# VH-VL binders against q60339, part 3

Target 1, 183 residues: q60339
Amino acid sequence: MNETMKAEIESQDDELFDLTPSYLKKEIMVLACGNILFADDGFSVHVIEKLNKILTDKEKQKIALVDAGAGAPQQVLTLIDENSKTKKIIVVDVIDWGIKPGEIKIIEKDELPNPKYHRLDSHDWPLAPLLREVAEKYNIEVKVVGCQAKYISEPDVYIGLSEEVEKAVDKAVEIILRELRGD
Key: E = the ipSAE of ESMFold2; O = the ipSAE of OpenDDE; V2 = 0.75 times the mean of E and O plus 0.25 times the DockQ between their complexes.

## First folded at step 2 (VH-VL; framework fv_relatlimab)

Design I4L (at its last look DockQ between E and O 0.03; V2 from the best seeds 0.00; counts 0 for: pae E 13.6 > 2, placed apart)
Fold by OpenDDE, look of step 2:
Structure I4L (fold): chain C 183 residues (1-183), chain A 120 residues (1-120), chain B 107 residues (1-107)
Amino acid sequence: as target 1 above (183 residues)
Amino acid sequence: QVQLQQWGAGLLKPSETLSLTCAVYGGSFSGYYWNWIRQPPGKGLEWIGEIYHSGSTNSNPSLKSRVTLSLDTSKNQFSLKLRSVTAADTAVYYCARGYYRFWSGYFDYWGQGTLVTVSS
Amino acid sequence: EIVLTQSPATLSLSPGERATLSCRASQSVSSYLAWYQQKPGQAPRLLIYDASNRATGIPARFSGSGSGTDFTLTISSLEPEDFAVYYCQQYNSYPYTFGQGTNLEIK
């Protein structure tokens, strides 16, 4: 009786609390990098919300939808390690790349601004260096779905998208769905 | 309330460089495009150019070769230089704030204007 | 560049009357059109943005309409302080451009 009790106690102790966030246990991450409190900065949040409604439960088993807000995308990316199952990251964000408001641009890792080779200007995407690093270090496919913002209200709180960016939400959703389902 | 105060030399000779500065009070300097617009006496308005708080600029192609926009973020100021002026550059010059962050769009706050006269 | 043509060049009306000002673009500017009022010796004042949105502090008698190439500024009942020059401005494309202005004068 004593040996069987010892074996049951030893099996309970090894519940290695997997401290890995649940969103890193999936193969694909859609990362929203905006804040709904600051007008068009909320673009990514709306995209994620729509995706959440459209994606099937089966798809959601391999796709993580992450609302990182304005300040947390870096934190999310820094948590990626060798134990992460993430193979692909789709970043959704507002951009300032000199195009018309509401216009969507898709870029890959190699097209990300590189501060080592580019002059820092308003068109530079602050997340680009870290995203590139993570992609290269862990062999993760990276795509950015960027929408040119018309208005970001920060630091003033304004809830609501410009008309142009609001219309772009559905386009972005379609693009992302194609990317997700075409693999 | 946001206020723009501008200053600079109002009398120039041909071939000289126009230099104007605009200071921003009562609001955030960051997150906006800052613009220069001019108006010849008795005429309409002409957009000169814009500068974002990060230093990114766009200017009217008609003036691009002669225009330099700059910032002093420590003072919440932005400046216009227009080189090789002629009589055609005589105008009231305005600084203005573009309302939209990544695209100036419309101008919601204006400076008081500075008359610059180019005469021999 | 996009050329904005305003009409009429001069509009003579009396207080209490309705004013209708037109702005036509050489190509579509979508809804990226603003209206300004300018009085002598003053900087332009923003009235309307995005074709139909009234700026903060602007009286309800001012309204904007239109899209694409044809836009209208309407003042439902003119007040004495409304007599001024009015400009339209597009921000659909660089360079930003203004109309030549409509002078609204007292009859």
Scores: ipSAE 0.000, ipTM 0.565, lowest interface PAE 11.4, mean pLDDT 88
Fold by ESMFold2, look of step 2:
Structure I4L (fold): chain C 183 residues (1-183), chain A 120 residues (1-120), chain B 107 residues (1-107)
Amino acid sequence: as target 1 above (183 residues)
Amino acid sequence: QVQLQQWGAGLLKPSETLSLTCAVYGGSFSGYYWNWIRQPPGKGLEWIGEIYHSGSTNSNPSLKSRVTLSLDTSKNQFSLKLRSVTAADTAVYYCARGYYRFWSGYFDYWGQGTLVTVSS
Amino acid sequence: EIVLTQSPATLSLSPGERATLSCRASQSVSSYLAWYQQKPGQAPRLLIYDASNRATGIPARFSGSGSGTDFTLTISSLEPEDFAVYYCQQYNSYPYTFGQGTNLEIK
């Protein structure tokens, strides 16, 4: 191999080692948790779909919109390591915080459930301890834009949001846009 | 077969409010985005906005301050109001169905069109 | 706002010929591009969605291709009914936007 071919091979080897998911190469992640097939569990997907259509390509250079689906958010979070560029995570999800259905609550890292206690009144959100742990380990800012669900149909398939939760989609989008674009 | 039938006043004076209604037949009203698109005579198409059966809306920023979208789920109807019209709002207005799924926004069924003329 | 530029503005061909229509986006729209046909006095008709999928009832002679910024609609062998105006439309980002149209006319 001559020097030119050797240089090209070394460049290709660097590309082969860079398998980092693209969303970990951006400083801000908007993580949608939930499944459109299970009624209000689809809230976050509607929010991220609208954000995708509103954000410019320039904004998307620094903002990753991640549709994690039901159960997959743990896999997204476990891929974060010291090499990831993530400095802020905005989680979009339905919540069970005992407020009116469709009401939006913004939850910060220190408001997440204590890992020693994982029982809620009527709903257990198992993502919260992992989110808190990952954010503390890597000094990542966290905001949860949570919508109080009225009905999650899992395991039954039902496509569509309750009236209350659907009305919250645009409000959540506005809150997130203000957070992404600054005051 | 899904069919969209639209109606409304076709002749307006400047500063009046354009009001159009579209009725949906032969298909589910739920689970879709319901859209308005307009076409000035001899020109291309401009998206006005969409409304979901829940009442959630998105509108073209160029028109957003003048646009009100609404629906009546009991009648499978949705409506457009465009305030403070001028001659520039003269166009054929179409209602159209957008499919409710991830990463969608194309229009598979269209109404027959309504020509709205704004006089000088 | 994403601008879609169609070329050529007018395409003059005969029945039986192949038509190639281009749509170029000012920034990437991934695969979120549709094609419509419009005849005088009629609403647009959906031909292609997601860049390459034919809508229900669209003949196989219509095909779409492309991704990112460059898209093509091909009509493999023109029928008399295919002479019309064609529009591309992106739905990657709000607001949804359309190209200015290509007039496919009979030579």
Scores: ipSAE 0.000, ipTM 0.528, lowest interface PAE 13.6, mean pLDDT 83
ESMFold2 (binder alone), look of step 2: mean pLDDT 93; pTM 0.952

